# Ledger of designs, part 19: VHH binders against Putative uridine kinase C227.14

Target 1, 235 residues: Putative uridine kinase C227.14, of Schizosaccharomyces pombe (q9utc5)
Amino acid sequence: MALQVDAPDVSSYDELYNRAVELLKHQQRVLIGLAGGPGSGKSTLCAILAKAWNERFGSEIVKIIPMDGFHYSLEELDRFDNPEKARALRGAEWTFDADLFYSLVRLMKKITDRELYAPSFDHAIGDPVVDDICVEPKNRILIFEGNYLLLNKPPWSDACKLYDIKAYLPVEHSVARARVAHRHLVSGLCATEEEAIERTDRNDMINLTFVEKNMVTPDIVLQQLRLKTVKTSSL
Short names: E, the ipSAE of ESMFold2; O, the ipSAE of OpenDDE; V2, 0.75 times the mean of E and O plus 0.25 times the DockQ between their complexes.

## First folded at step 7 (VHH)

Design s78 (framework vhh_7yz9_2)
Fold by ESMFold2-Fast, scan of step 7:
Structure s78 (fold): chain B 235 residues (1-235), chain A 117 residues (1-117)
Amino acid sequence: as target 1 above (235 residues)
Amino acid sequence: QWQLVESGGGLVQAGGSLRLSCTASGFTFSRYYMGWYRQTAGNEREWVAFITWGGKTTYADSVKGRFTISRDNAKNTVYLQMNSLKPEDTAVYYCAKIDYEGSFDYWGQGTPVTVSS
């Protein structure tokens, strides 16, 4: 409920860390589900957290598992009832293999004594890379990150029951829109600013709104790394 | 409609070999961890081997170096090659989609293996 105001960005992350460390005293593995919509900066944040926490522990205790590895492949999308729509709306929750995601969350919570593997996503090719992420017994804190991790919809909602900590990274719509549109230009997906904005509004902003309206209540609301005014609810 | 069918069990002498097969239908086979478990009378099921989507393998210490798990995703089939069989390997062998949590829907019907001393 209350954040201590020394450095608000650091305080929310320290709370997350302290909760995880406390749980490790009583269980072999801690699962953190860290959700944020498109343009929230969640992937960058997770990388920073993993590096910082691994340094604090003096070992690779943290492993990140991106939801992006669970995209249906382009070949699989081409086998949908409407392949053109599936490709155009790639990134919508139904373009992910949520059953596979839930399956691997269950495995990684239960099996802690051997290597397990999760797919990654290759942005240059635009397809998942099988078995690319190795989770070892030493990885006692797993951070799953993705848009739809906290959706109140099966099987995403079933996966929510398995996370020890549910964390959410909110973002202002104007900031998310600008970040995503810029990414579309830089990646070459869109040729003009107008095309990038239109594509962002047609897909990414719809996904952001969908996440915000359909999520379960998080345990922790995270601050943006750079101080910003957040106009949506926080803990 | 989801189904696993095991085959290849039987009676074999100590030191012999058997190859078990498990054919899956009704789900996206290639994306799931598949594995073999075994159960002896009066004991709980124990895992034997796992294989990932990309074919990476993990084995129980009791079978490591003697058993080999493999898969053919085009045929929706998982295999267990069992070499240097011991009487203690006598069990009913089960094929499973590994994301099981106590549900019968995650198991095949099993194939019995008896190793004579």
Scores: ipSAE 0.474, ipTM 0.732, lowest interface PAE 1.9, mean pLDDT 85

Design s79 (framework vhh_7yz9_2)
Fold by ESMFold2-Fast, scan of step 7:
Structure s79 (fold): chain B 235 residues (1-235), chain A 117 residues (1-117)
Amino acid sequence: as target 1 above (235 residues)
Amino acid sequence: QWQLVESGGGLVQAGGSLRLSCTASGFTFSRYYMGWYRQTAGNEREWVAFITWGGKTTYADSVKGRFTISRDNAKNTVYLQMNSLKPEDTAVYYCAKLGYDEAFDYWGQGTPVTVSS
């Protein structure tokens, strides 16, 4: 039994592509802020879009910049007023260096003729990797992706003014919960499915609800990817 | 709360060296890009070099191989080591905190560098 990804929903993904291509006619770089809560699948979607668009252009025109690179390090969280709370709720908006994120968005919008660097996040060590992502002049479409990119709260809201396109990937709560719990289990963060679900409910689902309640209006709402069953034993 | 103080400029003969320093006070800059710019009389400011939080560097073609930018995050200081100076390098040198909308505002007072023939 195997699954294949169907073509993305043509109406939402083609609209995003067409808007970006139109903007490229009039500016050197297009910034897309692609937000979605935990479990929305935004990272997977961004990877698929970047691969497809780069293939279509015949060059690496798209570069993805994950918000996850902007986590405060574990050492930095230990300098907070309540280090135990900061570590336990890591992933909450206030555990990210939003000022650094806004600073780099501004820089990448203005400087298009030089190499620029953004941090990534190493899930194995659980900390940012400084300067791990290189943005080159050839990268004319930057997709920033993350939970809090469209928050109606400074400096995230200030960053929203810099995106050429604000895209949002909604997710059903039950789907998000299942995906995040599975991730906690397979990563070894939780030993059992029950523990994974409890952790997801106490942190990630709260963050998803926070995003949904506090976002600015997106320019485009993206559809979830559809999977095509290649073969099944159920029928 | 912002302040950048440049120092280390002066008069030097062509082929000589200078080390410029820029110290930030009133705010921490450890996570920001820092850069050096220069301005000659009658010309617009031009960027010279910048350095990332992790120490990756980028240089203008005119100074590549001659200038080295570095930082000491513990001292909130960025440096520009200028070697093999040319008369064309004569300018007022400014440090800047990058990533601000007003064309990299948070300029210091600048430090003048004069390279004689």
Scores: ipSAE 0.423, ipTM 0.693, lowest interface PAE 1.9, mean pLDDT 85

Design s80 (framework vhh_7yz9_2)
Fold by ESMFold2-Fast, scan of step 7:
Structure s80 (fold): chain B 235 residues (1-235), chain A 117 residues (1-117)
Amino acid sequence: as target 1 above (235 residues)
Amino acid sequence: QWQLVESGGGLVQAGGSLRLSCTASGFTFSRYYMGWYRQTAGNEREWVAFITWGGKTTYADSVKGRFTISRDNAKNTVYLQMNSLKPEDTAVYYCAAIYDEGYFDYWGQGTPVTVSS
């Protein structure tokens, strides 16, 4: 399909690192847009990369900016035409402030000499935490991560022009479905396995398919982590 | 339609004070970084102050300690309180939703400030 035809088949994390390091020789800040659908393991991967690269550089050069910080708040969703639908489908592209996201990507690319702030998302409360992420001049590699970062739709597509590297983390649908359903059960969002699967199918799986169908061509396609061997491989 | 409307400019004596206001409409004001820029005749626009969504503030060295930026999200308004004004502060002052000229989503029309010696 379009992704298979247009994108390189396999890229290692070392390739992503080396590409970022090469760009740092010619610019003060490197922006990586790392996309993947729900259940792809983006957040876990980004945390592992940031820790590994910061250790490798000997400094806190990497800062992660989750797209999740750009959710509309629950109060904002309650002001939508259909609040019940907005809450039920939270996580769909239209439940994010994409214009705000694009604005911060632009700022963080151009302004490198002072502190800038991005929101985070508190999953226990279910709302953004304003100004929770501080980006400092020493943070020369920014990894933006989220479902919709590579969408071929304004303003997400406009943000794509600002990333120095577009990375994509694919996931098999059955794996994503199982991971997301488990997360809904463990987090208390759903009380039963049946409810968790139904919620995953009516929202998260639709979002995954939407991402896969509507993305721009990534520069690098990342492989899934083998979580059981991560600590052994680190040694 | 997105709009920013500045007000509060005028003529003031050196050492005086002015408060500028900027009211936003047509976008989710409370989530945007808001800033003030100024432009003097024959010069590029320069950044004066910005305020984040959560109210954190940053100032240009030339105005630090004299100017205060604030916002009222319920009124969709950002303010610039200018104290101890100097002739060098004479400029057209612009409100913007984001603080860099090349990355501003929206600019206001500007409000002129003249500080006499």
Scores: ipSAE 0.315, ipTM 0.639, lowest interface PAE 2.8, mean pLDDT 84

Design s81 (framework vhh_7yz9_2)
Fold by ESMFold2-Fast, scan of step 7:
Structure s81 (fold): chain B 235 residues (1-235), chain A 117 residues (1-117)
Amino acid sequence: as target 1 above (235 residues)
Amino acid sequence: QWQLVESGGGLVQAGGSLRLSCTASGFTFSRYYMGWYRQTAGNEREWVAFITWGGKTTYADSVKGRFTISRDNAKNTVYLQMNSLKPEDTAVYYCAKELYGDAFDYWGQGTPVTVSS
């Protein structure tokens, strides 16, 4: 199953943009914490927003910092008390270095006059890439995106105090389940649709429910992007 | 019980060199930004140099080209090589994890550096 994304809802996303622009009048950098559970489409949405806002400003004012860069490495997970459980449940809140995440949020809020670096996540090898994302003084709007950004649990809850805007992208469970299962098939993580659905239910859907039940109140709730089928034939 | 311990300070003549060391214990050293800050009498601590988890470096304009920050993650140690020292470099030098001055920041006790004319 191939996916294509419709344009985002103009009113809710323009509200987010206008709030950020207003804050830029009074501060050098604006931090947006954009949370959504697995399958919410938050990474796709953030990419669309960054492109649109950077074009609107005529410069690279927006930089995205994915929470996925803060995974414990596979080698680090193998040093946990139960390595098999840690690998099987990778993506659960406790498989991320939340303290490192909070540290970088604090640095990027405070230090605006020099280059700072954040890790990315390499989907081909399944591990973080250190220092892969460069944040420059010109990047005055930082969009942090991830599942656990709005969790009401330290240190995620401490990071929430540093975001200028807390945004949440809700998703219906059936939609999230379908998207995540499809991703597991396309990525080669699962060989069959049945295996993909089972893995999604065992891990990703549990994480989605955990996020929904344990989050702080967001400042803005974003409208879900509409998905459509990608053309099967092309040149 | 996380600790940062600085060493290597002392008295040196203008144009001389010193190498400061900062040894860390009690946390996952290689994952953090590490920095050097300095403080002169009656002034706030000022940033000198940062080094990232992967070894990328940034410097304050006042020390660029004269100071070099480096790290040895296997030894849990950060270094500051100070060359072409000037009297205005006289300060107490502090090693810090991440950002200095916040309740959640982690920093050492400092090592004094005095540069004579």
Scores: ipSAE 0.435, ipTM 0.724, lowest interface PAE 2.2, mean pLDDT 85

Design s82 (framework vhh_7yz9_2)
Fold by ESMFold2-Fast, scan of step 7:
Structure s82 (fold): chain B 235 residues (1-235), chain A 117 residues (1-117)
Amino acid sequence: as target 1 above (235 residues)
Amino acid sequence: QWQLVESGGGLVQAGGSLRLSCTASGFTFSRYYMGWYRQTAGNEREWVAFITWGGKTTYADSVKGRFTISRDNAKNTVYLQMNSLKPEDTAVYYCARLYEGDYFDYWGQGTPVTVSS
């Protein structure tokens, strides 16, 4: 069986685009906070939106800033009171530098006339890469994406006051679980399907539930990309 | 809970140089942007220079090519090397961490710089 992406339900994406475009008429920069739990597909969706909107504008108006760049490094986690727990539960809210994230959101909202830099996350190294993402004055729409962006807890909740648009991408638990377990297996983090499911249940699914129970009300709820599983057939 | 202590200001002739220092305590200095701001009497504070935790720098047009910002993470210190000083550079200079420099909130005392013609 092959997995194929159907055309997305565009109504929520059109609404997000139209809200952002309207705000651009009255301000130099628009900040979108796009949250979704593990396995929601938010990174994939953001990449699709950025490409589509940049093509439509004829310039690189959109820049994506992943929350992943704000992980504490492995070296920093090793300085926690329980390093083994910190490494095992990496991805939990407390394994991110939320204060650094909030400070950068504040700066990027206010400073629009010069270059600013955000960290990225390198999955091969397993650590943030300092100053890897350059945000230029031409980047008038910033999409911040991550698990905890809409969390109703300081300083995440303080960052929510700075977003012009709060967007949320919900996901069915069974779908999220299957996606995350598959990722753990393919990445080599887990050797077996059973191990991958166990790891997903003890960490990622807990984080998904935590996000769902502790988020502020979004301005817009986004639809999942349509995916279908098909058997081989003559096209 | 944390402090920024500025030093190195003084009186200097036009065309001269000064090196300002700012020592941080009470927070993880190496993980944040640091900056220098200045203020003249009766005017709002203006940004002078920023340095990222990775060492990338940006400068206000008024000081670009004359001032150099740098940091020493082992000493929790940020520096501002000021060359080719002009009378217009006369101000009180303030050190700031990332978000405070752009939103006024409980700045340190600063270090005064006076440039005579």
Scores: ipSAE 0.341, ipTM 0.679, lowest interface PAE 2.9, mean pLDDT 86

Design s83 (framework vhh_7yz9_2; at its last look DockQ between E and O 0.60; V2 from the best seeds 0.00; counts 0 for: pae E 4.1 > 2)
Fold by OpenDDE, look of step 8:
Structure s83 (fold): chain B 235 residues (1-235), chain A 117 residues (1-117)
Amino acid sequence: as target 1 above (235 residues)
Amino acid sequence: QWQLVESGGGLVQAGGSLRLSCTASGFTFSRYYMGWYRQTAGNEREWVAFITWGGKTTYADSVKGRFTISRDNAKNTVYLQMNSLKPEDTAVYYCAAVPYEGDYDYWGQGTPVTVSS
């Protein structure tokens, strides 16, 4: 079943694009904070937007910086007061290095004339990869994407003040739940569907609710990508 | 309180070498990029080198191949090895943590480097 991504509802994405481009007329770099809870599809959306905008500009003007790169490492989690809990609840707000994230956002805001580096996250190893994302001067639009980017809690809220545009991608809880559970199963994080669902309910859905209840007001609310299930008609 | 203390400056002949050190305190050193800048009288500070928390380095074109920035997180120290020094390298060299609280770099007091022809 090939998931055909229907053309994104042109309105909110175009608005985001236009706002970013307008800002570029007056500043060297634009920072976009794009928040979405688990299962919101934010990573997919960001990838689509980045590709589209880069093609439009004829250069890699957009760079995505995932929040996932700012997970505390497994080793760091083991230094927590309750390592078992820390690992079990990985993905919760407090399992990210918010201070490091804030530091990077400040850095990206201030320094625009030289290459900088951000961490990525390797899901296969389950840890961040330090200095894996190169941000160059040609990358004039940075999209930070993650769960807690618009959280009304320091230092996340401090980082949020640095974004030129605050974007939020809402998701229906039922959709998020299904997506996340599926991801846990497919990735091998969970061995069974039951386990995947339980984990989703215990962690990810709680995190989703937490984000929704504790976020600053976004500048723009983005629409979900409409995925049309193309029924391969058996020709 | 954030503190950066530079050392290692001095007088050296053209073609000579110096090693600068900067010791940091008052903040989590490992979470910040560290950098070296230099400033001559009447001019703006210019970037010389940066090092990421992971140890990746970048250099100004004017010092590439001659200068090496490094860090020791256990000692909260950043270094600048300066080889093949030129008279144009004469400046006060400053260590910076990037970024300091807010939008600005935190600077040390600087260490003077004079390269005589």
Scores: ipSAE 0.789, ipTM 0.892, lowest interface PAE 0.7, mean pLDDT 92
Fold by ESMFold2, look of step 8:
Structure s83 (fold): chain B 235 residues (1-235), chain A 117 residues (1-117)
Amino acid sequence: as target 1 above (235 residues)
Amino acid sequence: QWQLVESGGGLVQAGGSLRLSCTASGFTFSRYYMGWYRQTAGNEREWVAFITWGGKTTYADSVKGRFTISRDNAKNTVYLQMNSLKPEDTAVYYCAAVPYEGDYDYWGQGTPVTVSS
């Protein structure tokens, strides 16, 4: 008897997959802007989709470019008028270098025949890492993912004109709040549940509300990831 | 306003070397790709080399091994060291920054390079 385990059910995202594949018949590179507020699970979803779609294609056709690499560095935040506030509210839209992000989206859209590089963010260091993500010509589907990818504010909104597909992952506020507070507690950012909830409410939930109130209309609204029970021979 | 000013071109014998410079202002130089392009009369500009924010370099096949791109973020300057020059390298050389790639209004006047036999 095979053992049963829970595995992600990616079939709910077949519409997104099929639209991207259809575009690949007519263009070298497809850009997907995938937005979701804090606590939406967008990063986990993107990682699961990239793995599943790359396996389905038999190659590394999908590359993920997180918006996190475009945080202003701690050194840059220290040059703000109120550095303490900038550090405390890191994750708010104005703590990201949106102009650099837009420049990268333009670059990745226009240049498809050579290696290019994007920054990443190292959460252990708490700072961006320059040139950490290599994008190759074989990476024909780029998923940009982050909080503000669909924000109706320049230059984020200018980047929206370049995405072939605009996708949004909504999250119920009580779910987002619980997820973010738990993350703050287990990461050691906060020592108590009360502290974690307070921090979540004063920062992350404000950012979530801001996104929801200032977003362009997505092409596809995604469902939260569901699990299904499968039998595996690898277990 | 963004400005890019190329310099260092001139007349050189085949097999010789030149070092081109491009000084930038009006943007945060260290956060952008920089590149060199060249153009001969009657032809479109062709890409020569890129250098990333962190100093990774890529080159067109026609110049690989002969040309070296580098940058000095403290001086807001990108360089193109051109060695073993050939008459086919004769062109006007332009520098560019992302996102200005392909937008002639934001390129400098260029610096002409003539390689004689």
Scores: ipSAE 0.255, ipTM 0.655, lowest interface PAE 4.1, mean pLDDT 87
Fold by ESMFold2-Fast, scan of step 7:
Structure s83 (fold): chain B 235 residues (1-235), chain A 117 residues (1-117)
Amino acid sequence: as target 1 above (235 residues)
Amino acid sequence: QWQLVESGGGLVQAGGSLRLSCTASGFTFSRYYMGWYRQTAGNEREWVAFITWGGKTTYADSVKGRFTISRDNAKNTVYLQMNSLKPEDTAVYYCAAVPYEGDYDYWGQGTPVTVSS
């Protein structure tokens, strides 16, 4: 089977771009909070947007800051009341350092004239990497991306007040489930397809539902990239 | 109760050195970007140096090469080593945990530094 990605419908992306460009006329930095549940494709979308917008501006105006850098470390999870549960449900909202995330959003909004640093997440090690992402004054559009960015719960809800644009990428549950299960299998997090589906259902799909039910109203709803499986022949 | 207690300020001759210290209590020090700022009468508070959670440093152009910021998370302390001091460095120096809450930074009381010509 071959997977083909059709050109996305650009209407919602054009709206997001035009809103960001308009804000840049009146402020040094624009913060976009781009939320979507597990399997929504937001990381892929953000990479596409950053590349396209940086090319249009002729400079690296866009920088992506993943929420994943704000996972509690494995050592910190081991200090929770139930370490086994904390490790098993890693990815749930309470396994992120939301206060540290909010602190960074405030820092990035306030300070635009010097280098600042955000953590990344190293999937091979399974832990955050401190100060791994450099944000420079030339990065005038910051796209924060993550599951819980638009949660109507402090301090996520406090961070929402700081975003200039709140964008949401919805996903069909069947599509999210298939994407996440595939990722768990390919990354080696799960050894079998059955284990990957079970893990997806007990953790990621619960997180997706939690996001959908507890988010603030976004300013813009983004259209999914069209992914189509194309068979090469009838045989 | 949050506290930032600064020490090490005073009078020094031009070309001299001072080391400022700021000890934090009542919050998780290691989770905050720490900075030093200074203010002279009639002027806005000026950023001097920042240090990240991981120890990366940035400096205002006016102090780069002369001042060094560092932190000791075990002691909840941030330092500012000031070398080759100039009369223009005369100011009240403030330690800050950045950002503190909403639009507010948490500030120390300030420590005066006077550099004689």
Scores: ipSAE 0.484, ipTM 0.748, lowest interface PAE 2.2, mean pLDDT 86
ESMFold2 (binder alone), look of step 8: mean pLDDT 83; pTM 0.843

Design s84 (framework vhh_7yz9_2)
Fold by ESMFold2-Fast, scan of step 7:
Structure s84 (fold): chain B 235 residues (1-235), chain A 119 residues (1-119)
Amino acid sequence: as target 1 above (235 residues)
Amino acid sequence: QWQLVESGGGLVQAGGSLRLSCTASGFTFSRYYMGWYRQTAGNEREWVAFITWGGKTTYADSVKGRFTISRDNAKNTVYLQMNSLKPEDTAVYYCAKFSYDSSGYFDYWGQGTPVTVSS
């Protein structure tokens, strides 16, 4: 599947907003699946969109649901056939509970008149926090964000049929590598730049390539945010 | 293969109490939202109570303050404690695994357990 290679389009976010607003005229809830590989900046982008759209509507109409809440817990990974491999490659598609994710997308599309809950992910604990995100009836636009949301593989592909809008945020490999390596260093996951780069190459970059090769065609391809560039040779 | 098996129904006098149980098998129970529905003859199923996998609860207005839903993930069981029962609570009670299907209903129901409340 070939991505759109158009020149700079600063209005891709306006297109996403306008499609969501039109759908709200005819349905109680709009589901947006926003995918991007590691280092794409999708979490930052989603936070910016939610803030901007909520200000525009004058209420908290947007709620973000990160795919990261659907990691298998460390205890669950220890019950895999190869626990060492499962922990070492945490972040790979198979280390997420895709069936649980699909189930929750289905519930949130169908049930709009009462509170529903989604898990978050606590990086300090290293595990999902159950019921941490409250979705209320006033949250009429849900943005699901994550690496694997648009995978052409069940049940991710089944979840794709439930999104009203499928959005994709592409990223250049060198940019993604630099951002992820820096994040590993700053978060304390890796002690040195060399260790951070090696970890990024053996896990995150493989995941980025996997996403690019195995996704369904998005409805909208988003322009990259102009985030501060991180040098892999710096701290 | 998945299964939901309800128990605990029966005959009770108005003002009395019953505790319904629903034991699940064939799926990862602790990760699913679970609920109770009820159905009277000639009427559609009505929602009664809902519990998230973390234990947060929501109730229909008709039962709020009288019924309590709870779960025991170690036993793969969801419960409905029914207090201050009224004749209008007479129904077949169904345990449900909350999921969406293309027909617009939750995809998994148990077989049901009948509850009769006499005046």
Scores: ipSAE 0.313, ipTM 0.628, lowest interface PAE 2.7, mean pLDDT 84

Design s85 (framework vhh_7yz9_2)
Fold by ESMFold2-Fast, scan of step 7:
Order: C-alpha cells, then structure tokens, then sequence
Structure s85 (fold): chain B 235 residues (1-235), chain A 120 residues (1-120)
C-alpha cells in the first residue's frame, strides 16, 4: 500500500488567489499571513501555492517567509534562565523572537521599492540562517507562514493588523499527531514510534492546542491536503 | 529608551569624502536592519542605504557606487562612508533603526541627525 497526497481543494485556493489578485490592482504588495499548528502541512501547502501562482503569473510574484527563521538560536536559548527547558520546549511561542518578526512584517509592508532580506531555518543544523531569503520589488505577494502568526497576543496580534489576508489551515489532532511523530522518527530525533508519539504529545500537540485556542478570526479557512491510499491487488 | 547618536558631518569640498557614524543603545543592535536617510529643507526624507543583520547592503540609485554602509556589531555602530561627494548630497543625514515605532507613529526610529554641506 502506498500513500499519495491529493490535490489541494481548488475552491478555497481559488478564493485566496482571487482575493490576492484583486488587492494587487490597488496596492504594490499583498501580505498573506498563513497560520497552522504543528503537523498542519502549512509549509508544503505554501510551496504548492507559490509554485502554482508564479507559473500562472509567468514570474516570481510570490515569496514565502517562514516564521521558523525567527527561532532564537540554540546559542541564545543556552543563555535563557533555564536552558534545558528552553531546548526541550523549542517550538513554543516564547522560543521565537516575535518582536523581530513583527519588525520585519512592518518593513516588508512599507518598503516595496528595494531588496529586503528575511532569515530562513536550517533543519540540518537546527538554527536560523540570517539574510537567506531575498525579497525583491517583483515579489508583490508575500506569504508569511508559521504556527503563531494569528495569535491574539502582542506583538503577533499587531502583525495581524498588517496582513491583507489572514488564512488558517486547520488540522485534525490525530492527523497532526501522526505527521509530527513520523517526522520525529524519520529525522532520527526519536528511535521508536512510542518515543516519537510521547515527544509529540508533550510539545507539538500542546502548541497546536495553544494556537487553536488563542487565534484571531481568519479571513479564509483553507482545506487540508488529503492523503489517498493507493490499493494494490490482494491475493 | 532607544538612542541613536550620529556624528561625522561637516563642510567638505565637491569630490571629497566624509565618514558618518551612528552609535546605538537600548536595543539588541545586531538583530535589526540599520539605515541612513537624508533630508533637505522643504523635501521629504530620502532613504540612502540599508544594511541587514548579516551585513548585506542596498543603496539608493543616487548614491550607488559612491557611498558604502557598514556595521560593527561589537561597537553597536553603523557607518556611512561617503566618497566623491556632490553639492546635491548636501542634507541632514539621519541614522535609523528599521522597525515600526508605535510610540512616535512613524515606521523608523531616527536619531537627531548630522548636517553635511558640500561646497562646489
């Protein structure tokens, strides 16, 4: 048995695209804040949207800016009052530089006529890469993506006032749990399925619930990418 | 209590050079974009140069190839090296921390400024 990823729901994505295109008629840059908890598939979805929209426009009109670039570095976490807790709970809202994130959102909304830079996150080394993402004037649609983008808490809530479109990607808890646990196994972070599930429940699932309970109302709710089971003949 | 203190301005002849400096205090300097703006009487503020957290630079077309922005994170200082100065470069130069400033209602927090006069 093999699993395949179903195509995204065309209707919800057409709505998002049409709203962004309409806004481009009246402003130089459109900011989309796309939030989803751990295991929601938001990064994969954003990559699919950027590729599809850039192909349709015939140019790189879309640039993705991950919230993950705004993690405090491992070195910075080691300077916290409780370094072991900071490392163990990395991914919690307080392990991100929210003020720096808000500062960059303001910058990119106001400055559209020159190059600006955003950090990325290198999963192999586990730290942000400064200035890794170049945003040019031709990038008229910026998709910010991350867990905490729609939090009703300053400065995240202040950043929400700057997004032209607030989009949310919900996920069933069982699906999120399975995806995150699988990622922990494949990355080598956990050696067994039991260990991966326990780790997911102690951190990632808590973060998902925190996002769901503390977010502002989105403008658009996006449909999940669905996994489809491919059947093979049985004997 | 954020503070930006500019220095290095003055009178210089056309074709000459000046080095402006701006020392920052009250925030984590190394994690902010820093920039230089300039303003002549009766005109809006014009951006001159930006420098990122990692040291990448962008310049206004009017100064590209003549001005160089740099930073020293250990000294919390941003510099503007101005070469081949023209009378048109005469302005008050402002150092800026590039972020939203809710308190002032303006996007950037600027210092007090340092005047530069280029004689023909």
Amino acid sequence: as target 1 above (235 residues)
Amino acid sequence: QWQLVESGGGLVQAGGSLRLSCTASGFTFSRYYMGWYRQTAGNEREWVAFITWGGKTTYADSVKGRFTISRDNAKNTVYLQMNSLKPEDTAVYYCAKLSYDILTGYFDYWGQGTPVTVSS
Scores: ipSAE 0.356, ipTM 0.689, lowest interface PAE 2.9, mean pLDDT 85

